# Miniprotein binders against q53ft3, part 2

Target 1, 195 residues: q53ft3
Amino acid sequence: MFGCLVAGRLVQTAAQQVAEDKFVFDLPDYESINHVVVFMLGTIPFPEGMGGSVYFSYPDSNGMPVWQLLGFVTNGKPSAIFKISGLKSGEGSQHPFGAMNIVRTPSVAQIGISVELLDSMAQQTPVGNAAVSSVDSFTQFTQKMLDNFYNFASSFAVSQAQMTPSPSEMFIPANVVLKWYENFQRRLAQNPLFW
Key: E = the ipSAE of ESMFold2; O = the ipSAE of OpenDDE; V2 = 0.75 times the mean of E and O plus 0.25 times the DockQ between their complexes.

## First folded at step 2 (miniprotein)

Design d6
Amino acid sequence: SKLYRVEIEVRGEDPKEAAREIAELAKRLGAEEVRIEVDGNKVRITFRVRAESEEQARKIAEELAREAERRGLEVEVRVEEVT
ESMFold2 (binder alone), alone request of step 2: mean pLDDT 82; pTM 0.820

Design d6b
Amino acid sequence: SKLYRVEIEVRGEDPKELAREIAELAKRLGAEEVRIEVDGNKVRITFRVRAESEEQARKIVEELLREAERRGLEVEVRVEEVT
ESMFold2 (binder alone), alone request of step 2: mean pLDDT 75; pTM 0.706

Design e1
Amino acid sequence: MKIVIIVDPNTPEEEIRRAVEEARKLGAKVIIIYVGDEEFAERLRQILEELGVEYEVIRVESPEEALQRAEELARQENADEVIVVK
ESMFold2 (binder alone), alone request of step 2: mean pLDDT 78; pTM 0.746

Design e1b
Amino acid sequence: MKIVIIVDPNTPEEEIRRAVEEARKLGAKVIIIVVGDEELAERLRQILEELGVEYEVIRTESPEEALQRAEELARQENADEVIVVK
ESMFold2 (binder alone), alone request of step 2: mean pLDDT 75; pTM 0.696

Design e1c
Amino acid sequence: MKIVIIVDPNTPEEEIRRAVEEARKLGAKVIIIYVGDEEFAERLRQILEELGVEYEVIRVESPEEALQRAEELARQENADEVIVVKDPEEARRIVEELLKQ
ESMFold2 (binder alone), alone request of step 2: mean pLDDT 79; pTM 0.768

Design g1
Amino acid sequence: DPLEELRRLIEELARQHGVEVEFEIEVRDGKVRIRVRIGDREFEITADTLEEAVERAREEAERYLRELAEQLPPEERERV
ESMFold2 (binder alone), alone request of step 2: mean pLDDT 71; pTM 0.605

Design g2
Amino acid sequence: DKSPEEQARELAERIAEQLRERGIKVEVEVRDGTIVIRIEGLSEEELRRIAEEIARELGLEVEVEVDGDTVVIRVRERES
ESMFold2 (binder alone), alone request of step 2: mean pLDDT 72; pTM 0.637

Design g3
Amino acid sequence: MKVEIEIRGLSPEEAEEFARRLAEELGLRYRVEVDGDKVRITIYVPDEETARRVIELLREELKRRGLEGKVEIRVEEVPE
ESMFold2 (binder alone), alone request of step 2: mean pLDDT 73; pTM 0.678

Design g4
Amino acid sequence: SKVRVEIRFRGMSPEEIRQAVERVRRIAEEVGAKEVRIEIHVESEEQARQLAELLRRILEETGIEVERVEFRDNVVVIELR
ESMFold2 (binder alone), alone request of step 2: mean pLDDT 73; pTM 0.672

Design t7L
Amino acid sequence: SVEELEKEIEELLREIREALEEVKRLYEEAKKLLEQGKTEEALKVLQEAYELAQEALRLAKKTLEKAQELGLTELIKEAQELIQKIRELIEQIEELMRKIRESQ
ESMFold2 (binder alone), alone request of step 2: mean pLDDT 91; pTM 0.919

Design t7q
Amino acid sequence: SVEELLKEIAEALEEVLRLYEEAAKLLEQGKTEEALKVLQEAYELAKKTLEKAQELGLTELIKAAQELIQLIEELMRAIREGDPEKVRELLEKAIELLQEALRLLEQS
ESMFold2 (binder alone), alone request of step 2: mean pLDDT 82; pTM 0.799

Design t7r
Amino acid sequence: SVEELLKEIREALEEVLRLYEEAKKLLEQGKTEEALKVLQEAYELAKKTLEKAQELGLTELIKAAQELIQAIEELMRKGKPDEVEKILQEAIELLRRLIQEL
ESMFold2 (binder alone), alone request of step 2: mean pLDDT 73; pTM 0.705

Design t7s
Amino acid sequence: SVEELAKEIREALEEVKRLYEEAKKLLEQGDVEEALKVLQEAYELAKKALEKAQELGLTELIKEAQELIQKIEELMRKIRESQ
ESMFold2 (binder alone), alone request of step 2: mean pLDDT 91; pTM 0.915

Design t7t
Amino acid sequence: GSVEELAKEIREALEEVKRLYEEAKKLLEQGKTEEALKVLQEAYELAKKTLEKAQELGLTELIKEAQELIQKIEELMRKIRERLRS
ESMFold2 (binder alone), alone request of step 2: mean pLDDT 88; pTM 0.872

## First folded at step 3 (miniprotein)

Design A1
Fold by ESMFold2-Fast, scan of step 3:
Structure A1 (fold): chain B 195 residues (1-195), chain A 83 residues (1-83)
Amino acid sequence: as target 1 above (195 residues)
Amino acid sequence: SVEELAERIRKALELVQRLYEFAKKLLEQGDVERALKILQWAYRLAKMALEKAQELGLTELIEEAQELIQQIEELMEKIRESQ
């Protein structure tokens, strides 16, 4: 199971399963979205040798979906932040005449996750500048640390919710950890030297 | 710049502090195994922050990292004694 987070919106933890190996999240009003965080909930790991390829799809001017590979999530790196703002705009996609009588139908973008072999994923090239790139060992370790902490906290929160109905035994709400993690990863994506 | 790298180290030490506090909450609720794992992560991050601060000659951050490492070590020792 996967989760999807957009700043200022409720976290989604219920992906639509559209095939045995494919999961989708809907992103309504996607034109206002700059970054998306995709993460594993930590309750069900990928099978050995498998991972998830993360795709982004938006409707073009004719309503046809355009799918682009953003990056990957794996058991070893169970979360990733992606910048999608540049991907949903095209050269010449906006007119200089914004005052014309045009009624736009609300559009929905999608995040897709395809479960694939790690060897297959290694051969694929994500679109440029979509994922956060590591610049040194300190940044890489910090990101791994955050992923590990978030995964642990999420797994713990889910386990506690299932076994203990009373919230008195929950330490930190998963939502708080998720929001904190998203903000940190978002800033790191904007400036790798941020923290 | 050195100032940007110093800010990165400060934020890393803030994360270490958050992890330390979380581990203490886990201990209060009897989750010793998870608390130790969180403390081990905090310890490793603090040591890396210390190393980076030393490379850059940032005295205040070196001292802060050393204090956090000591707090983590003390808590881990208390846990060990109670096993």
Scores: ipSAE 0.013, ipTM 0.317, lowest interface PAE 8.4, mean pLDDT 67

Design A10
Fold by ESMFold2-Fast, scan of step 3:
Structure A10 (fold): chain B 195 residues (1-195), chain A 83 residues (1-83)
Amino acid sequence: as target 1 above (195 residues)
Amino acid sequence: SVEELAEEIREALERVQKFYELAKRWLEQGDVELALRILQLAYKLAKEALEEAQELGLTELIEEAQELIQQIEELMEKIRESQ
């Protein structure tokens, strides 16, 4: 239902469903991440009156997860860009345990999506500096990225069907997805407005 | 006491201001539906605070509540006109 994108990494389109209404993406090596894009795949809309609350979880000084509300995705606004770098470093941070006794902290964070009533979402307060503006531009970007992927995958599937003797079953190899993503990243790096 | 009730009203108006800013942020990001829901919540809270301030005769809180209500109404009207 959802996708998660970090620049320079493979796009994730298979969230782990941890409850009927809760989905999670793992973010390894999150200290190197500045922005995360969360988007709907467009195949299944939210039920009327519902949307998704987007959370970020990072390990605290004791390695315990701390969840923060970043913002929302809805049928009307199906993608959002979040800046997470400021959330994990903290200004004026104290180092009482860091200076004395920190052997290792986990570097894996998570993005969580909770499907909730829009009325409930309206009553929640996201952390102040997470959401990145220019949603018009990046919503269009994300949608065109998904369109590019589906067009590429569909084209490949047709070509493979023509070459195989049994077209009743079609499969898209994992390598095709990886090749598309590499090509998309290259084009985006050359011109962010290539879409 | 009146002082305790005045503090509750001040805290309510502070929450109204926070909801107003949140609604503006989501509106800037193109989520008109969520922005309107948040503005409606802010409007209800501001009206309740205004009524309580009027009953207690707290002039400064009455003025603050009226100003916030005006700002919320103007933003809701702007959104309606843009659709």
Scores: ipSAE 0.000, ipTM 0.175, lowest interface PAE 17.0, mean pLDDT 69

Design A11
Fold by ESMFold2-Fast, scan of step 3:
Structure A11 (fold): chain B 195 residues (1-195), chain A 83 residues (1-83)
Amino acid sequence: as target 1 above (195 residues)
Amino acid sequence: SVEELAELIRFALELVQWAYELAKRLLEQGDVEEALKALQRAYEAAKKALERAQELGLTELIEEAQELIQQIEELMEKIRESQ
């Protein structure tokens, strides 16, 4: 029913259903994520009077999830951009002189979607100002996507020119770009309203 | 294959079109700096797509890339003149 997109990563369209009305996407290496886009696939709409509340969670110092409400998606507004960079600092990162100067092992954060009544959603306030209605986030995402493609195309151009690259020249793996392309194109076909 | 490469070029041009429309919306909101950044990225991608399409002799994609480049250039010039 839902998709989840992070700039520079494969689009996720297979949420894990953890309850009849609850869905989760895993976000590994979450410290590198600034923005997350959540969207409806457009194939199955919400029932009349219902929508989706979008949550973000990261593990605290005890390894327990800290859930925060980011915002909402509805049939009328089936996609939303959320800025999470300010929300994932956690206890440790707020204290540079914390108990230990041990680099934390990358852990998995989650995006959760709870199908709820619109009336109940209207009575809730998202944490901070996570929901982004600005075109600024789309611009950043688009620039990163174009950069990834440009880098791939440049590497491919060298190969097509039949030049032998220098030993120190680095190329972006074509298979990574192709997997990204396939998932992104599928998303485009299913949700032209992603913009 | 030529079909596989053509698909990658088509994909790139779709991103260029999206960046162009995004830039227009940014301008409507008064976000000139972000609009120019989006247009510059779109311009670079479109030029690269054009080069690849020319090498492969893909006439339809060549024409599409050229039209997008022209639209981007015209919008960038309009922004420059209005400041």
Scores: ipSAE 0.017, ipTM 0.223, lowest interface PAE 6.7, mean pLDDT 64

Design A12
Fold by ESMFold2-Fast, scan of step 3:
Structure A12 (fold): chain B 195 residues (1-195), chain A 83 residues (1-83)
Amino acid sequence: as target 1 above (195 residues)
Amino acid sequence: SVEELAEKIREALERVQRAYEKAKKLLEQGDVERALLALQFAYLAAKWALEKAQELGLTELIEEAQELIQQIEELMEKIRESQ
């Protein structure tokens, strides 16, 4: 139902369904991630009156998940861009012995999507700094997104040419990605800080 | 500032040019669908760059964007004719 895009990485389109109404994407090496895009594939819309709440989770120093609400996607607004770099644990840590103090914690974060009633979503407040709002971060994100979309487009035709059809596999029509990008470009042209 | 926007427009046009070259390479490999998608994304980025350059009155960038748009349109038409 959903796609997840990280700048500089191939798009993920196979969310793990962990409950009837809950979907998760794994984000390996999350400390290198600044921005995440969550979008609907367009093949299956939300049921009437429903939408998706988007959450970010990272492991704390004890390995326990910390969940934060980033925002929402709906049939009317099927994509959203989030800055997650300010939400990660371990910021401001001091390393007095250089490499001797640098230990990689479990480095897998998650994006979670919970399918909820629109009325319920309206009562919730996303974390204050998840929305992307600066020109420089937008420019860097746009450059990486364009590269990622070319990589996605490139892999799409090769994957289909190499694979035999399977009814259990999900395929995204190329024009769905293109339509989302067209909307993104139109918004950018009107206001560079729209997101 | 105007200079900061001009730099972002130049960066966009450089990405457009790279996408155009990638599309040509994909065509050499026989991958028409990937090439067309790359050209469509390049087209959208070049049109954005043209609009912003026009708003700022940056003649050199306007000319570069127009040239790239023409090249993209010509390649897309050649692909259409070959199908």
Scores: ipSAE 0.000, ipTM 0.108, lowest interface PAE 15.5, mean pLDDT 66

Design A13
Fold by ESMFold2-Fast, scan of step 3:
Structure A13 (fold): chain B 195 residues (1-195), chain A 83 residues (1-83)
Amino acid sequence: as target 1 above (195 residues)
Amino acid sequence: SVEELAEEIRDLLEYVQELYEFAKELLEQGDVEEALEILQLAYQWAKEALEEAQELGLTELIEEAQELIQQIEELMEKIRESQ
């Protein structure tokens, strides 16, 4: 149902369902991530009166998740761009013990999507500065990256034989990538306005 | 044919050039981390183009790829030095 895109990384299209109404994407090495795009896949809409609340989470010093509301995706706005660099652990935090001035950023963060009533979503306030203020620039970037990635993969189809991937690598069939690209292009075209 | 493969390499190098230019735009906006990600992708594609051009003995494309790799490396080093 959902996709998650980070610049310079493979797109994620397989969210982990953790509850009937909750889905998560893992963001390893999230300290290197500035922007995240969350979008709906395919043609299956949210049920009438429902939408998706998008959250960002990182573990605090005790290992407990700290969830922050980034924004929303709905049938009318099926994609959203978020800046998370200002929300990373260690920012705005002042340590009272200067002798222990050590910053340990968590290696894995999460994007969470909660399917909620639109009426409930309208009463919620996302954290400040999460939504991208320069939509034109990021839209251009996303389009160029998507086109360039697809063209790169297509250009080397003859030169790239089936490889035995390392045990730690994720395998995604070429036809799935093509299907995703088509769906992403279609969704982006349906909603050129990003908030 | 070699001519068709040369066309594919030229297209790839054009995409590398576009990524390089976009990385500079990101730097102007202060998005240093994102610019580095894009430059790393550009570097990977340029190296791939160089290897393919070398295998086919396409001197003009080898030189073009080497020039782009140099430009990418120089920009990445300037970014690192300014950190």
Scores: ipSAE 0.000, ipTM 0.114, lowest interface PAE 12.8, mean pLDDT 63

Design A14
Fold by ESMFold2-Fast, scan of step 3:
Structure A14 (fold): chain B 195 residues (1-195), chain A 83 residues (1-83)
Amino acid sequence: as target 1 above (195 residues)
Amino acid sequence: SVEELAEQIRKILETVQRYYEMAKKLLEQGDVERALKLLQHAYRFAKLALEQAQELGLTELIEEAQELIQQIEELMEKIRESQ
């Protein structure tokens, strides 16, 4: 249902489902991460009246998770970018993940998505300055992330042209990635808020 | 098929031309940084299109890709000189 993207890293599209309404992505080496994009894959929309609350968690000095509300994704706004650099340990909000036994590793942060009623989400306050409100900043960040993803895919395509096919390998045609990148960039240029 | 792959390469080159034109408009607006990023993306797309056309032996597309690469390089050089 959801994807998670960090500049310079592989996109994650396989969230760990920890409850019927809760999903998590692991973010190893989180101290090197400045921004995270959370988005819906477009395959399954939220039911009417529902959306996703996006949380960020990292281990404090005692190894205990600190969950903070970053913002929301909805059918009307199916992607959001968050600045996680500068968030601190030891400041928590009341959160729906509090009672869950979520497996975690020191130095690994998590993005959590909780499917909630829109009315409930409207009453919650995200941590200050986590959401990137500037359209220009979001556009620049998204272009850099698309560039990084394209570079990875292009490198793979070049290597594939020189490699002997392996029976266990599946290949994604470079043109499929290029078509996606072209369409996404075109929409960004026409309306940065289409997402 | 070769014809289907040729059509895909043509669409990539069309995207390169679109990025090139958008970069020129951004330069007219004084947005040099964004123009350079679009030109860098155009350059990568054009290089990939060239490699694919060469692998398939599609002479017309090879020439078209080379011409676009030259235009992109010339514009990037002009921008660099004006820095």
Scores: ipSAE 0.000, ipTM 0.089, lowest interface PAE 20.4, mean pLDDT 68

Design A15
Fold by ESMFold2-Fast, scan of step 3:
Structure A15 (fold): chain B 195 residues (1-195), chain A 83 residues (1-83)
Amino acid sequence: as target 1 above (195 residues)
Amino acid sequence: SVEELAERIRKALELVQRLYEFAKKLLEQGDVEEALKVLQYAYKFAKYALEEAQELGLTELIEEAQELIQQIEELMEKIRESQ
């Protein structure tokens, strides 16, 4: 049903079916992977009201899989690009004299696809550091705009207070700006496309 | 100083202009909901700049801010009407 593509590698079109509604692709040498494309092959659509939740798994320090939700594919959006470079950096605490001797564990990650009801998928939140190229670009631009707005609004509010003997009733408290900034940051981390 | 505050207002209006242009690009790409959100932030930022320019009596910046606000409102209304 599904395909998985990594730049510079052969496309995988034979997912391992591990349950009636669950499919897995192995990603050997995943430390060299920045982006993964997941797509439907176009031969068999999802049943009405269903779609696919896309997960990424990497081995932790104990060799146990750590699953993270990347996003979704549906009949209306049958392909998605995910940035996984931020998700595979699981470095523990380091000390100055031991870093050179850190043993590198063999790295085999997995992409998992779970066929689920669209209503169920709508209630799930993908990890914020896994984003399609267009979303990543938009997220970076949005963050820069937000930082500039917060800094200006805070500086502007302080400057206005210093110059105005009787501050306007519409004067913006710095606390309100900070709360807006924090709420936006939180929502962006939970759903990069809410903006 | 008044000159220092005027410079901050000018930079704010430059940012508003950039947000407006970015919203137009999002509309060209079919990202209507995202464009509307960008326009809403541009609007809020422009209003803050307008209020400060009015307090300081900076006529040219008041006029520039009002023009940008009008452009933003017109585009948001067109988006709303097309939905």
Scores: ipSAE 0.007, ipTM 0.203, lowest interface PAE 8.8, mean pLDDT 65

Design A16
Fold by ESMFold2-Fast, scan of step 3:
Structure A16 (fold): chain B 195 residues (1-195), chain A 83 residues (1-83)
Amino acid sequence: as target 1 above (195 residues)
Amino acid sequence: SVEELAEKIRELLEFVQKAYELAKRLLEQGDVEQALRLLQVAYRIAKTALERAQELGLTELIEEAQELIQQIEELMEKIRESQ
């Protein structure tokens, strides 16, 4: 139902179901991860009135998981980008020599998705800046998405061989943009190198 | 469904808003060509989002789309004046 993407890694599309309404992805070597994308595969929608709350966990100093709410995904907003670098317990990375004295028995974090009522989700507050807060990270993703759309729109215009006097006044049909968005989401789910 | 389409329109308008902000940054860096390309794409997306919001009678999204279109038009006009 869900996918999980980290830049430079194989996309995960097989979440482990740990309860009727709960799904988990493992994130090995999480200290090297800055951002995680969580998305719906588009084949199985949420039931009407339901959505997914997205959580992040990492082992604390006692080896116990600490779960933090990152944000949400829904049928209408089927993907979200989260910054997790500020949520890691990788203090030793600030001091290269000090890192030699920091031992972490597991290096595996988790992304959890809990299927919940939309009304319940609206009452919850995600941790600060977990949703993409970096202008550079969001602008990079947006630029890639817009580049893809621009190429699609340009191809569409050329294929129609229009002789419009003012190209800047060209109207793109609503279904074409929506279809492009669906195709982009689908390709992102299938191939992490696409974007 | 109407709500599903409304959320897709919201996502498109979010991209338009971020593209507008990125275009302003590109202009500050002197990258006029890339800024204009982004503004043209943002304009087309915003116009399409407006048409869909109008078809669905989504007043708040109509108003948001119109606001973004106006901001894009004003910025493009300023760029033309400076060239």
Scores: ipSAE 0.013, ipTM 0.185, lowest interface PAE 8.1, mean pLDDT 66

Design A17 (at its last look DockQ between E and O 0.56; V2 from the best seeds 0.54)
Fold by OpenDDE base, second read of step 5:
Structure A17 (fold): chain B 195 residues (1-195), chain A 83 residues (1-83)
Amino acid sequence: as target 1 above (195 residues)
Amino acid sequence: SVEELAEEIRRALEYVQRIYEWAKKLLEQGDVEKALRALQLAYKWAKIALERAQELGLTELIEEAQELIQQIEELMEKIRESQ
C-alpha cells in the first residue's frame, strides 16, 4: 500500500504495521537524509473517505521519540515529498505512535503513516516547511534523480574515435540513453507512479 | 508485473488479518468502539483487496479475502448483537 523513498537508497515497500491503522518505515542514518518521499503503491488505495497522515519521528535528547506531522497522502494526492533535515533538532508535541511498541535505535528515524478520515486530517496542521509539494514534488524529486543518473552516465560518454576496441564489452549509444531518459520523463509527467 | 501486484494484495490481506486480530484483543479489553473502527477499516481494505484479486484472477487470494471478509462480518455482527 505504501512506499517510502530516500534518494540514493532502495525503495521501501514493506511498512511495519504497528497498530490497526498505523504503519512505520525505518530510516537508518537519518541525519544524512534531507528529503523523504512517501507514496501510494497504487494497488491498494485508501478506502473511500480516508487518507494517511504522515509523521516523522526522531529520538530526542532523552532517547524518546518525537513525532511531528509532516503532511498527508491521499488517493487524490498519492505522493508527497517532505524535507526532514530541518526537523531533526525540533520539538514535537504529538505522539500518535507513542503507545505503540516500536523498537527504536538512536540512529534510526521513522516515517509513520496513520490512516485516518479525511475530515479529521483536514483539522490537523503540519509542521511548517516540511511539505514541499504533492505529486509535483514527487515528480521533481524523481526528475532530479534522473538528471543525476543522466549526468553520471554522460560523464562516461566517448566519441567513436575515442573508443578503445574491447570485444568483451558491449556499448550503448548515448542517444539510446537520451531517448530512454526522454521517454521516462514523459511517463513520469503522465503518472509519477508509473513504475 | 502480476506477481508484484499479487504480492501487494497478499501484503494487504496480511494487514487485514492483523487488524482483525487486534480488534479481537480490543474487544477482550472492553474497547468496543475502537474494535469496531478497526474492523470497519479491515473490512474496507479486504473488499478492495478482493476486487483487485478478482481483476487479476488470483484464486488463492480471492479465497483468502473472502474468508477474511466473512470473519470480519461475523465479528461485527456479534458486536452489534451484544449492544
Scores: ipSAE 0.479, ipTM 0.805, lowest interface PAE 1.0, mean pLDDT 83
Fold by ESMFold2, look of step 6:
Structure A17 (fold): chain B 195 residues (1-195), chain A 83 residues (1-83)
Amino acid sequence: as target 1 above (195 residues)
Amino acid sequence: SVEELAEEIRRALEYVQRIYEWAKKLLEQGDVEKALRALQLAYKWAKIALERAQELGLTELIEEAQELIQQIEELMEKIRESQ
């Protein structure tokens, strides 16, 4: 039914059901995560007239979960990308998850999906500073491919002081790759079809 | 692949089964309205899972979905009779 994807990690497709209409994915080492993709796998949709409110939860300084509404997924908009790096210091809002996940380690966050009537979802307001998007499968693949390429290439970066001559190999300075990545992401955000 | 589709259907039926169990607990606690809402959600997903299993000819999953649907219908009928 649901999937959850973080760039550079394996996709999660087996949500933990914590209530009749509530599902969660664990995000270990969440402090290193900037974006998360939440999507419908496609075989089992929401029932007619229903959709999913998507929440992000992280433990506060006391270890208590703080839940924030990120946005929505529906049969008509079955995938969305959320920026979570800016949310890790925010305060919680009203949410339907109660105390179901009250004890967690300090380094594990959760993505929660609450299955609700579309009319009920229209009355909810996502938290500020979160980037919420509906992305088709091509755009999602491209964004993940670019993230993976940048992470991979960056793992081979060396400083100029660390370089040794190697006539059989070519090297690319890491800041060139970063500049290309930043420019491409800017163009993609402005016009996903600029390709 | 068909195997991946079957796993999605199987997982959905596992979720439906848990909703059914929670609805029974809600009835024991006297929360009839919440139990009915849970059963209606379970019923809708079970019907979708049945349709997908039928489209793929997945006999074991068809039987599992039909058994869950019957259980859900029977419990909903008991609620109607007690109103």
Scores: ipSAE 0.686, ipTM 0.888, lowest interface PAE 1.1, mean pLDDT 77
Fold by ESMFold2-Fast, scan of step 3:
Structure A17 (fold): chain B 195 residues (1-195), chain A 83 residues (1-83)
Amino acid sequence: as target 1 above (195 residues)
Amino acid sequence: SVEELAEEIRRALEYVQRIYEWAKKLLEQGDVEKALRALQLAYKWAKIALERAQELGLTELIEEAQELIQQIEELMEKIRESQ
């Protein structure tokens, strides 16, 4: 029913059930994670009137989970992107001796999904910094594509000594455009959300 | 592919089975209200899985979903009679 994606990692589609209405995905090496995508797989929707509250947890200095509400997924909005990099601060919950690590510190965080009535979800307030601002996905993709193209192409600029500069003109080798296209396609195939 | 769709349906039914087991434990603990909410969730998801399996003609999953639905209904009725 649920999926969880981190850039550069295998997609997870097998949530562990920890209660009648609660499901978790493990996030090993979570300190290297900036964004997590939570989504519905598409074949089995939520029952009518229900949705999923999405939580993030990390182990505190005692290894106990600290849960934070990130946002929601519903049949009407079946995917959401969350920024978790800023949420790993332990307000008053620090390792006993900082980086000394007298005892092994767990490196596994979790994404939790709690299946709830939509009315119940409407009463809850997510942490302010987690949800990525909703913008038109195509517009954002197009902007990122254009930025990527311009930066990539400009990195292959050649000196004007190798060109006829008498009228000032810019030249981009055709091979640079082809290389950008191949690189962009490769990255998009590996991770559609790299943009 | 049909195989990928079948895998999601199969996993959903595994979750439903576990919810049913959770509901039984909640009843043993005396939490009738929470048990009924769990059974209602299990029932609704089992019905969805059944409809998808029927649309795809997946006979084994249809039979599994029907059996789970029957077990859920029987437990809900037993609870109702006990109240």
Scores: ipSAE 0.741, ipTM 0.911, lowest interface PAE 0.8, mean pLDDT 76
ESMFold2 (binder alone), look of step 6: mean pLDDT 90; pTM 0.890
OpenDDE base, look of step 6: ipSAE 0.381; ipTM 0.760

